# Ledger of designs, part 5: VH-VL binders against ADP-ribosylation factor GTPase-activating protein AGD1 (AGD1)

Target 1, 225 residues: ADP-ribosylation factor GTPase-activating protein AGD1 (AGD1), of Arabidopsis thaliana (Mouse-ear cress) (q9fit8r1to225)
Amino acid sequence: MHFAKLDDSPMFRQQMQSMEESAELLRLRCLRFYKGCRKYTEGLGEGYDADIGFVNALESFGGGHNDPVCVAFGGPVMTKFTIALREIGTYKEVLRSQVEHMLSDRLLQFVNGDVHEVKEARKRFDKATITYDQAREKYLSLRKSTRLDVAATIEEDLHSARTTFEQARFHLVSALSNAESKKRFEFLEAVSGTMDAHLRFFKQGYELLHQMEPFINQVLAYAHQ

## First folded at step 4 (VH-VL)

Design a44 (from e2 with heavy chain S102A; framework fv_bepranemab)
Fold by ESMFold2-Fast, scan of step 4:
Structure a44 (fold): chain C 225 residues (1-225), chain A 120 residues (1-120), chain B 112 residues (1-112)
Amino acid sequence: as target 1 above (225 residues)
Amino acid sequence: EVQLQESGPGLVKPSETLSLTCTVSGGSISDYYIAWIRQPPGKGLEWMGTIYTSGSTNYNTAVQSRVTISVDTSKNQFSLKLSSVTAADTAVYYCARGYYDASEYAFDIWGQGTMVTVSS
Amino acid sequence: DIVMTQTPLSLSVTPGQPASISCRSSQSLLYSSGKTYLEWYLQKPGQSPQLLIYKVSNRFSGVPDRFSGSGSGTDFTLKISRVEAEDVGVYYCMQSIELPYTFGQGTKLEIK
């Protein structure tokens, strides 16, 4: 967020309003994204369970030398295939875990509110604003009949309150900029990491099946003779 | 103490560029911004834009494509340029100062205004 | 843009009688700080506008105590307890909570 125009109280108010609206919009979108991630990981988990069910059913045709049906309908071939399918299921579980941990933890942090530093800076800014406003009102009410020592104290209080207000404003802007940059960096890192996890998942699955391709083709050629 | 004075042409032809200057005298502008506000004859007030001593500007979207506000801090002068003027731009143009450090009020001091008529 | 609507558009008042002007905004002028950014300006005949009231109810320096502002959220009122000849002019409400800054259409106060 660019804060180039924060020398202006109306512009500062406009920037604060825009930041508040952007923060709420970000929170809402993160909540929606979090719900989507939960549904996606739930789907991956159900897929893993279905894979195990499929493999267990297929195992009835593999490896059982004492079962005539097993011998007739697959034997060692079914054993090889079930091992590969179990391994693919494991890859899906790893992907589910990676998606859940890479995204969900960070999205919940975003939904749960602003960084502590931002909250502290807002509180200090609000207090400094009240103090400065009070000092301004007192200064503007000064009369020519006011004692010189009293008037000097009021002028000094105004200057001090203004300095504190300016410092608090600067710190709030700095805290907001830093918090936004950290959120953007971590979010992009989490999303990129998730995409990398998908790439690795598909690559591992491809490599496993590719290793089996000559065997698959050999069996198909035999079956079609 | 602080005074704002607008100056510029009384008459501008349609399609030409209107150029106005606001001169600040009698005090410092360091804590203030300057706004341009216009008033067509018999109508209400319309904010056109603001400029800060840093040179940063905000413009009303209604005139954003045609308006440019600038500042020369060494001369304590602010300028408004409005291009491609039409009869609808006929108005009294005011400059006004706002205080940006306390957020107390938007415009506490106004210039006397300068009448601009757009006519052939 | 925030639309500011004033009622009535004109008022004729006998000297010494009260006057009341309403201003309604299309959305809330309350900021998160607890402050409401609503101002009232007076434009006397042939003169530039002058600030009367800021932050709903605060009188600007030199403004007589017969002027008072009130309201919250979207509904605001300017009251003059006893109208004087010098109060003749057009009154404008303005919001400064967001850009663009917008004014009401104005209320003309005349003496009967």
Scores: ipSAE 0.000, ipTM 0.385, lowest interface PAE 23.9, mean pLDDT 79

Design a45 (from e2 with heavy chain A106S I109Y; framework fv_bepranemab)
Fold by ESMFold2-Fast, scan of step 4:
Structure a45 (fold): chain C 225 residues (1-225), chain A 120 residues (1-120), chain B 112 residues (1-112)
Amino acid sequence: as target 1 above (225 residues)
Amino acid sequence: EVQLQESGPGLVKPSETLSLTCTVSGGSISDYYIAWIRQPPGKGLEWMGTIYTSGSTNYNTAVQSRVTISVDTSKNQFSLKLSSVTAADTAVYYCARGYYDSSEYSFDYWGQGTMVTVSS
Amino acid sequence: DIVMTQTPLSLSVTPGQPASISCRSSQSLLYSSGKTYLEWYLQKPGQSPQLLIYKVSNRFSGVPDRFSGSGSGTDFTLKISRVEAEDVGVYYCMQSIELPYTFGQGTKLEIK
């Protein structure tokens, strides 16, 4: 019975269609997610630029100037706040770089890599199918009058074509299955890594501002007078 | 040699989600596919869906909106989840194995079945 | 969906006598490959279904040669040449050419 299982069947066609549809849907969803990640990293970059702009404006108003207005509006207080905001901006740039590396760049490579692997496996399968079909047609055309050496060659060619077809079938199924598994694990890794990067970002920002909390409260109390 | 064994809650309340598991032993799960087939008391067999070695699924359109079949390869287990159950879902639920290609036959080994009753 | 219709729904036979069960499909079960996707299953009392016949006429491993399947297109027959006590149960035909897979209503075989 190994011969019988090499034939195309409705079940095999149903399996292939289902797997190919699932793989394509997953590819499209990953691509849409990638586009969302690109927008997010662009937003983080704009946020960093805005942070630097804000800090520079604050510095111009009160930090580092010796004019009467700047001196009257806190001098040392403005300097402490300016330094803290610059550090937070730096943390945002680190986050942007990490998200871009872990999510956007890696995900795009993953999407493109899976398409290539599956496409190549499909191409090999299609070629093997044509070759096998042609070999079967030649075999089925054999007559009693066909020379023994010619018949032997045709039988050998059929056997070879069947082996190649079976291997190509197995590789196509494996490629489709592998594509789904790789996308699932690498997607989870990318998302988890991104969440970890956010945790580090907020932790560093919190630690910096928490150290300043008594000073912030003191200034607020003074200002409310 | 090859054994399939279903397990489930036995009793499920209307509108809840039914969850069943099928454990396969004595063979590699990569060599075949698993289907879920049910049989209401005194009635015939109804195919619910199939999961293939790739993780892809085919569902009977009659239950497609409510059914999900999944596989846990680390435990050699297959799961069936059926949401929003009603009395009409009362049946013996079987898992059955088929050869990957199905060029020969569809279901060569069946589990013993697990009875699921939907009642308040 | 392909509808599978079995006749009779029930039959009772004396041990050693032959039995015949018919199955009719609403559409041809012949695939472009030349193969016909019709199977027969037996469910013995209190047991799970078991495969008897595949592709119309091929006996599954371990199935006694007293069981034979025949037919083509839309009309199929399962024959038991000499019924034995262990053959009691419900027989189902099934098509696997298209999704969803569908079964006949079942035929109950009993001993007189």
Scores: ipSAE 0.000, ipTM 0.475, lowest interface PAE 11.8, mean pLDDT 81

Design a5 (from e2 with heavy chain T50M; framework fv_bepranemab)
Fold by ESMFold2-Fast, scan of step 4:
Structure a5 (fold): chain C 225 residues (1-225), chain A 120 residues (1-120), chain B 112 residues (1-112)
Amino acid sequence: as target 1 above (225 residues)
Amino acid sequence: EVQLQESGPGLVKPSETLSLTCTVSGGSISDYYIAWIRQPPGKGLEWMGMIYTSGSTNYNTAVQSRVTISVDTSKNQFSLKLSSVTAADTAVYYCARGYYDSSEYAFDIWGQGTMVTVSS
Amino acid sequence: DIVMTQTPLSLSVTPGQPASISCRSSQSLLYSSGKTYLEWYLQKPGQSPQLLIYKVSNRFSGVPDRFSGSGSGTDFTLKISRVEAEDVGVYYCMQSIELPYTFGQGTKLEIK
């Protein structure tokens, strides 16, 4: 009796409830993070489309035969600037692709379901719980008139079922803990990879504009004359 | 069919201003720029500067303080003026055309060149 | 300014033999677009320069296929597979990636 109560105490139920709430909170946080990543990559894609629109509008100056606006901008200058702006747009598209790969693609499995280890541990736990509940019910139904050999068998079955249940519970807790650590690692890796992608993006942009600096300065000097 | 023709005095005295004209015929200059390139006797080519039809110019820093390029679009004429000339400015002076939009090449058509001698 | 250096300064070739001219720039002529702003011009005796090759390897309209350009970064080569009498003149490389535009010192090609 005392023995049977150890696995269904108020403290045990409170611990299970706490674990379920913690797991659900982590799932919701991962889902919100994924939705944020999706919004960010969509924004980057819209930014690229806007950049192309800007460059196309600027290139319209170069297509005008006997166009006073085209004449006013000094010819080769416009071509050099539009080429550079298209390349910056390409850098932004590469950034979008890298961010989508690092953040969105890798996180979907953790949002949409448990990892394999957790799924298997949950399945074993469910089976052990059913077996333990059945054994416990049989034990609680024992009567003074029940044969001693039958009672001994039921007590042994209860002990065996409880041991299996506790082992399955321990394995489920361990699998959930390991899954949490894995999610934390994947999250940090995805974020760090995204920061590295931004570093490369800004470095490429800086290098392109830096090599154009003498030309930009010459054009500005021309414009101020 | 586009042709470029340089003209100007063949002899200029030291300390005076050299003035040359490039006349463009056979095409619109609104989609082009015109550059001036010189070649001293027995030496290589030196880009002096260029002008867009808007009147805007870029000059080689080596001659920037002395050179002025201008355009008269009504006559399709481009002018080069180089002040305070010395014997070192003795050269054949060429005008050459470049494209606004292509950026594929700098100069596709060149004038015949005009010889300028700086001597007393 | 970008300095353009040509080698050799002169060469003499028997008709039908190949000729090769090298050009080196003091900095890379590769633009971020992937295009390299290196051109070759030929000046025949008593004539104005004429464009032969643009963007390293593209032949200008009317230029015979015996002329070819190659190279990358700072090192470029102009090759004539079989020199003909009309190929006599001075060859110049030029960079147009930055202002001021600069030319090599020229390579004089003569027939033996």
Scores: ipSAE 0.000, ipTM 0.377, lowest interface PAE 23.7, mean pLDDT 78

Design a7 (from e2 with heavy chain A35S T50Y; framework fv_bepranemab)
Fold by ESMFold2-Fast, scan of step 4:
Structure a7 (fold): chain C 225 residues (1-225), chain A 120 residues (1-120), chain B 112 residues (1-112)
Amino acid sequence: as target 1 above (225 residues)
Amino acid sequence: EVQLQESGPGLVKPSETLSLTCTVSGGSISDYYISWIRQPPGKGLEWMGYIYTSGSTNYNTAVQSRVTISVDTSKNQFSLKLSSVTAADTAVYYCARGYYDSSEYAFDIWGQGTMVTVSS
Amino acid sequence: DIVMTQTPLSLSVTPGQPASISCRSSQSLLYSSGKTYLEWYLQKPGQSPQLLIYKVSNRFSGVPDRFSGSGSGTDFTLKISRVEAEDVGVYYCMQSIELPYTFGQGTKLEIK
């Protein structure tokens, strides 16, 4: 049986479908970003292990400042280089940790988390829609032979069902809009936070290596002789 | 079932700009990037570039100065513009879909191709 | 750019017989993740290319089990255990480890 929706606009139905499709699309994109970040942090961890291997190899070459090879360069240059490389490794681990924190915090919970509020609003809307459809069918079925007291009750029931339907509709639209805004906000925050983490990583790395530039140039000049 | 279909002018005069459109039907374009690949008559395949639905592009350096790929999400369409065409640009042009979260493969669905001839 | 070289450029086989196509890349297609970015595509006469195999040895959805890929580093092989008439076409290997994506020159498979 089909019930007529006298005051339900096709545009409202299209709006709700569009909003639900947009919400699912955003969820999938956020999940994809999350997976990409997981792969990235795993790669950063592997890179850190490689950096430690390089530093260990360099240390085995010269040992400490008093090693004859290190002394041949006129000072503690090799020791400064190994310290700098260990610090860069630490900066990479901080970057990995910061990116991972952004994934574990709110992004993943909003990919899956606010589904409950939307589901509850939809459940209420579905119930209100059925009740309103039933009341509308009774109202449209009123005949001139219908008893006056029965007609009055049906009119009252229709008014009540319409009010409940309109409230449920408003709450569902609000829940969908709020969920989308939250997901977009968390996605943008995660992306911006990741870019900020990279900015800080490169800045710290640059500052450290910039201070090492005189020692690098000294060794290069010596090696060219 | 997702389908890709190329369309374009068929014949373009030397020095003019070639404009092609790839229309996606049967599914969402939002999770994918679209590449343009061309094939001169009797020759092999050459990748020209790709675009994500976000608008982010990458181009083959061989055509980078002449090529522009764009997307219109409201029409589910991707466009390729190639400026200053010569006879060497005569080819069948394909659009092909890749899933950008997948590192598994580059092209899972291809359009039927559209033939472009550059001649006076 | 990575150069992809296929051998042979053409081959003819009797239906039911095996076929092998080789592909060599100018540099390793092995990424630090342990994955190797090599794909095989088939272009049947008058049709668009279609994906057969990705990551060296994985068959794409709907691809018959008579197709198999193998190889590592820079040397790869596509094998068809029992060639069918529908397998006629040009086979291309492709690398997707770096941009630009590059294809081999193609191998034409014909039925005797």
Scores: ipSAE 0.000, ipTM 0.383, lowest interface PAE 23.8, mean pLDDT 78

Design a8 (from e2 with heavy chain T50Y N58Y; framework fv_bepranemab)
Fold by ESMFold2-Fast, scan of step 4:
Structure a8 (fold): chain C 225 residues (1-225), chain A 120 residues (1-120), chain B 112 residues (1-112)
Amino acid sequence: as target 1 above (225 residues)
Amino acid sequence: EVQLQESGPGLVKPSETLSLTCTVSGGSISDYYIAWIRQPPGKGLEWMGYIYTSGSTYYNTAVQSRVTISVDTSKNQFSLKLSSVTAADTAVYYCARGYYDSSEYAFDIWGQGTMVTVSS
Amino acid sequence: DIVMTQTPLSLSVTPGQPASISCRSSQSLLYSSGKTYLEWYLQKPGQSPQLLIYKVSNRFSGVPDRFSGSGSGTDFTLKISRVEAEDVGVYYCMQSIELPYTFGQGTKLEIK
């Protein structure tokens, strides 16, 4: 994104330049963060696959075959452990899905999207700029010999075009500011939501494993003796 | 316009710590990061690391254990510290302004470079 | 790390003749955005490197139109349509798709 040099004042040019630079900085940071989010969700998915591998291996000691090894070294206790580990895997997939939706998908919209209000305000501003430029050019062509009624009409048209241009400029600046604020708010909400999702994930995992603690301790006591 | 200027000792003894400063003048660096790139005599360019004005850093694994890059936003100054130097660290050191993963370009402005010789 | 390989390492050209420098990356430089993160830098004798071309084919401000970049994926080319005396120096390709950023070994351009 580059600032268009379609303005009539240094102050407006400075303001638009500043807003374009802020928007580009936000876009750059969102692109960087999007890549990080993609890697993170891919890592969560690979972790789930590894978890399933681990659980499947452990299930060989749980009670399908009723062979002496399964009965002696695992059986019902191993079954409890494999069920718990599979449930933790389910929690990880829920977390992955939530992170992917909140961070990756929303960040793409931040980068690629223009808010409807900004698009409309820009169209209005572009039209007003053309009209104002035409009115100014016509006004500059006025001669002392120009008919008074024609000169009055040209002056009135210039005043109307300037007023419309000023209004369109104000609306464009406001739309851009509001869009930036909304994107910032939505970004912060998405990040906070992601942190809350992690909190819930760890809490669920902790509660499940905490309920398993007596069984873990029993197995450790048997292994020691 | 925006300018980058490196400064440092020029001569450093083996096993000591090399300290360089990059000063930014003529504009703000809030939209960018500063990277350090070095060039040993007669050899090519080696990217050493970067720092964003937020303080986020990344270091090339070849020097990661010895390098520290820091920023002083109030002075628009960046520093590079490289510990336990050897003759292999003899190089011209550049700072460069750039973008990370942007739609534009990595490095648009480079400092003039400062020669560092590691010798006893 | 992504390895960048340039050919030739040295090139001598008669003024007014074209020059071509190749750069090959060990993996694709295409990002999911559709952009390819390959840049070309020129280091004139006794000077700092300067940006010539970004995103494979975009000339940086002030770079003459006789410089052009092309390529995709892992194979890239920098072309100078008519070499001039001021073009003497070492040319480096660089990838910026992932950290650490890596440069080619450089191609030295001299006039005959």
Scores: ipSAE 0.000, ipTM 0.374, lowest interface PAE 24.3, mean pLDDT 78

Design n2 (from m6 with light chain V33L D34N; framework fv_modakafusp)
Fold by ESMFold2-Fast, scan of step 4:
Structure n2 (fold): chain C 225 residues (1-225), chain A 117 residues (1-117), chain B 107 residues (1-107)
Amino acid sequence: as target 1 above (225 residues)
Amino acid sequence: EVQLVQSGAEVKKPGATVKISCKVSGYTFTNYFMNWVQQAPGKGLEWMGWVDPKSGETDVAEKFQGRVTITADTSTDTAYMELSSLRSEDTAVYYCARSRGYYFDYWGQGTTVTVSS
Amino acid sequence: DIQMTQSPSSLSASVGDRVTITCKASQDVSTYLNWYQQKPGKAPKLLIYYASNLETGVPSRFSGSGSGTDFTFTISSLQPEDIATYYCQQYYNLPFTFGGGTKVEIK
């Protein structure tokens, strides 16, 4: 006789479907962003290898510490430059590692979809929905000729299925809401952390090179004579 | 109501370039990604790439990188797939397909491309 | 790339039979799997998305189940109009990859 709660079920399922489609589109965009981050870290890694190659070539230019060629071309100042360039290479490797850990790895976790609670809640909701739909179908098939014991069982099963469905629905909505809030904050934290890593990288590099400014000027003056 | 209409069949020589169009109607073109899928004769489906019509951003499967260019023209609600340096192995039916979320809910009718000497 | 393996590659069944097709992913794809139907000479049609959700307008005899690496597609009572090739597709990672297809024929 009374079907108000059953009437809301299709609308809720359609709303959930829409939310899942939106989440899936966001996940795919994050997957594309993750791919971009991987390309960036691969580039940084190749850059680091090139930097090390450059430093090694520069360091070997003078031979050893007391090599006459090294002495002829600035000696200790050239040594300071190779040490500084090697340190900058280390900063680049730290940046690469931080981008990989703080952004790429976290984006991959975001892209991997639902947390355990959401997956379990969704599974329970799906089962409860099927059970409720089956109980509803049996209830709607009841007629005057149906045996009293059978009718009572069907009514009890419908009540039980509806209660389980409503609980599963509440838990799924709560799990999704909590998961989305966590994903939003974690995403912002990952992006902010990545920007902080770049800021740290450039500040460290700047400070090192700034301290070297007198030596850079000395070499430039030496080269112009 | 939603329709994806592709350009007609093409016959090309090896080394040529082919450009297939997919004109959409019945929805807002920029709201959905457009995919391209290849199906060789008697074979299965192979995803080639997709475009976000809103940003113009594309992603192309490694197998087709360097030979495939996917574009979207928002002024005509048309997506394009251009395949260059054609080989006999490129003989196939090419489909455009709209993705709602991550599934392909509407497909074009297909464009047959035959590569023969 | 994630490799999708369908079994069987082809099957023949009688009208009214229960038909099952399996799809195995080379790695965990969670529930991010779709099923498509392709009739001869026609474009594919979406039947099932997100492993188990029935697309609007698709007959209830079609269903999907599974998660992780193992998925099943079922036709509860095969009809003549169901003669087609069926494909699974993962969307867990780019590039999207399809199974090799299962051709369903009537005896």
Scores: ipSAE 0.000, ipTM 0.446, lowest interface PAE 15.9, mean pLDDT 82

Design n3 (from m6 with heavy chain Y103W, light chain F96L; framework fv_modakafusp)
Fold by ESMFold2-Fast, scan of step 4:
Structure n3 (fold): chain C 225 residues (1-225), chain A 117 residues (1-117), chain B 107 residues (1-107)
Amino acid sequence: as target 1 above (225 residues)
Amino acid sequence: EVQLVQSGAEVKKPGATVKISCKVSGYTFTNYFMNWVQQAPGKGLEWMGWVDPKSGETDVAEKFQGRVTITADTSTDTAYMELSSLRSEDTAVYYCARSRGYWFDYWGQGTTVTVSS
Amino acid sequence: DIQMTQSPSSLSASVGDRVTITCKASQDVSTYVDWYQQKPGKAPKLLIYYASNLETGVPSRFSGSGSGTDFTFTISSLQPEDIATYYCQQYYNLPLTFGGGTKVEIK
């Protein structure tokens, strides 16, 4: 006993609704994550502002590179420390910019990009479904007494409506599948790129301070003396 | 949202004193140095000095030492630049500029000072 | 004082052209050089800091490079809104000093 599956089934409609709900949930989660990322980059900027306050206080203590106090404290010590901290600050700003472009911008694309394509495909599918249902109703009302030219028009309308419906159904299924797959790999790329940006930030800071380590040790040994 | 708003144009006679204000908003005033930059008509930019609003400490370029006083009022979030013993060559646009690190990320709109006999 | 020598003092180019400005310090300033744009009647605007870092909100067509005594500022594809005077500045030592400026005009 075979059942014909040439038309929409309740099972197919249920699965489509479930996929659409999953896509909308993913969009909402991406929007929340985007807002979180924006707060993070704003926080990095505020943190940098606080760091500059600290560096400026150090500069003020020395009175600048040509000040007697700076000279009296071995000039190079205060100057090197101030320069190093400002360089680390520039690395922090580079990190902020990279997080913004690699993660925040990409998440905004998720919210406005693929999900919009899915919504558009769904609207087309809904319209095609209504048109197909109307055409089927007219076709089922055909009688042998119906004029051949009228019957031919109704049959052509049914054929066109069915073709449009099948195409819209295929496009919606494809849009949902493609959006989910694309968001998954792009999300992983965005997160991985952001992690790499943090790695490079810490590596640059480490290398800068590591180059100064012999000087730091020399000064500490002198101070202990 | 960060804004630096300077006082209006001034016309002074030689020997007079001018005091320009720079009112800030949108950030913590005491966390950034405030710089003053002079630009004579048709000429380039020349740094005059900076103030640390938190400590009140200043550094002034040698060319302006003795004539320039740079101050900050933390109660009103306003920086000031006072130039005394005005000469015709002091005719210029004066800018306040916030330093993030040593780079000037936000600037005031400028204040034109005209010194005429 | 560290002197910043900027060249050329002025140039004229067509929309879409690559524009290059150079800045030479009288002594080693490491990478402590910034670049500013000043449009007629307006305050200067920071474009590049720490020799090569693009300031937030600044178009990617602007770039900077260099270290030591030789620095370069580039506009990869000149736009009409880029008509301005451009200044380099060093902050390796006090007093802070600016280059003489380069006036960029469209032919």
Scores: ipSAE 0.000, ipTM 0.399, lowest interface PAE 22.3, mean pLDDT 80

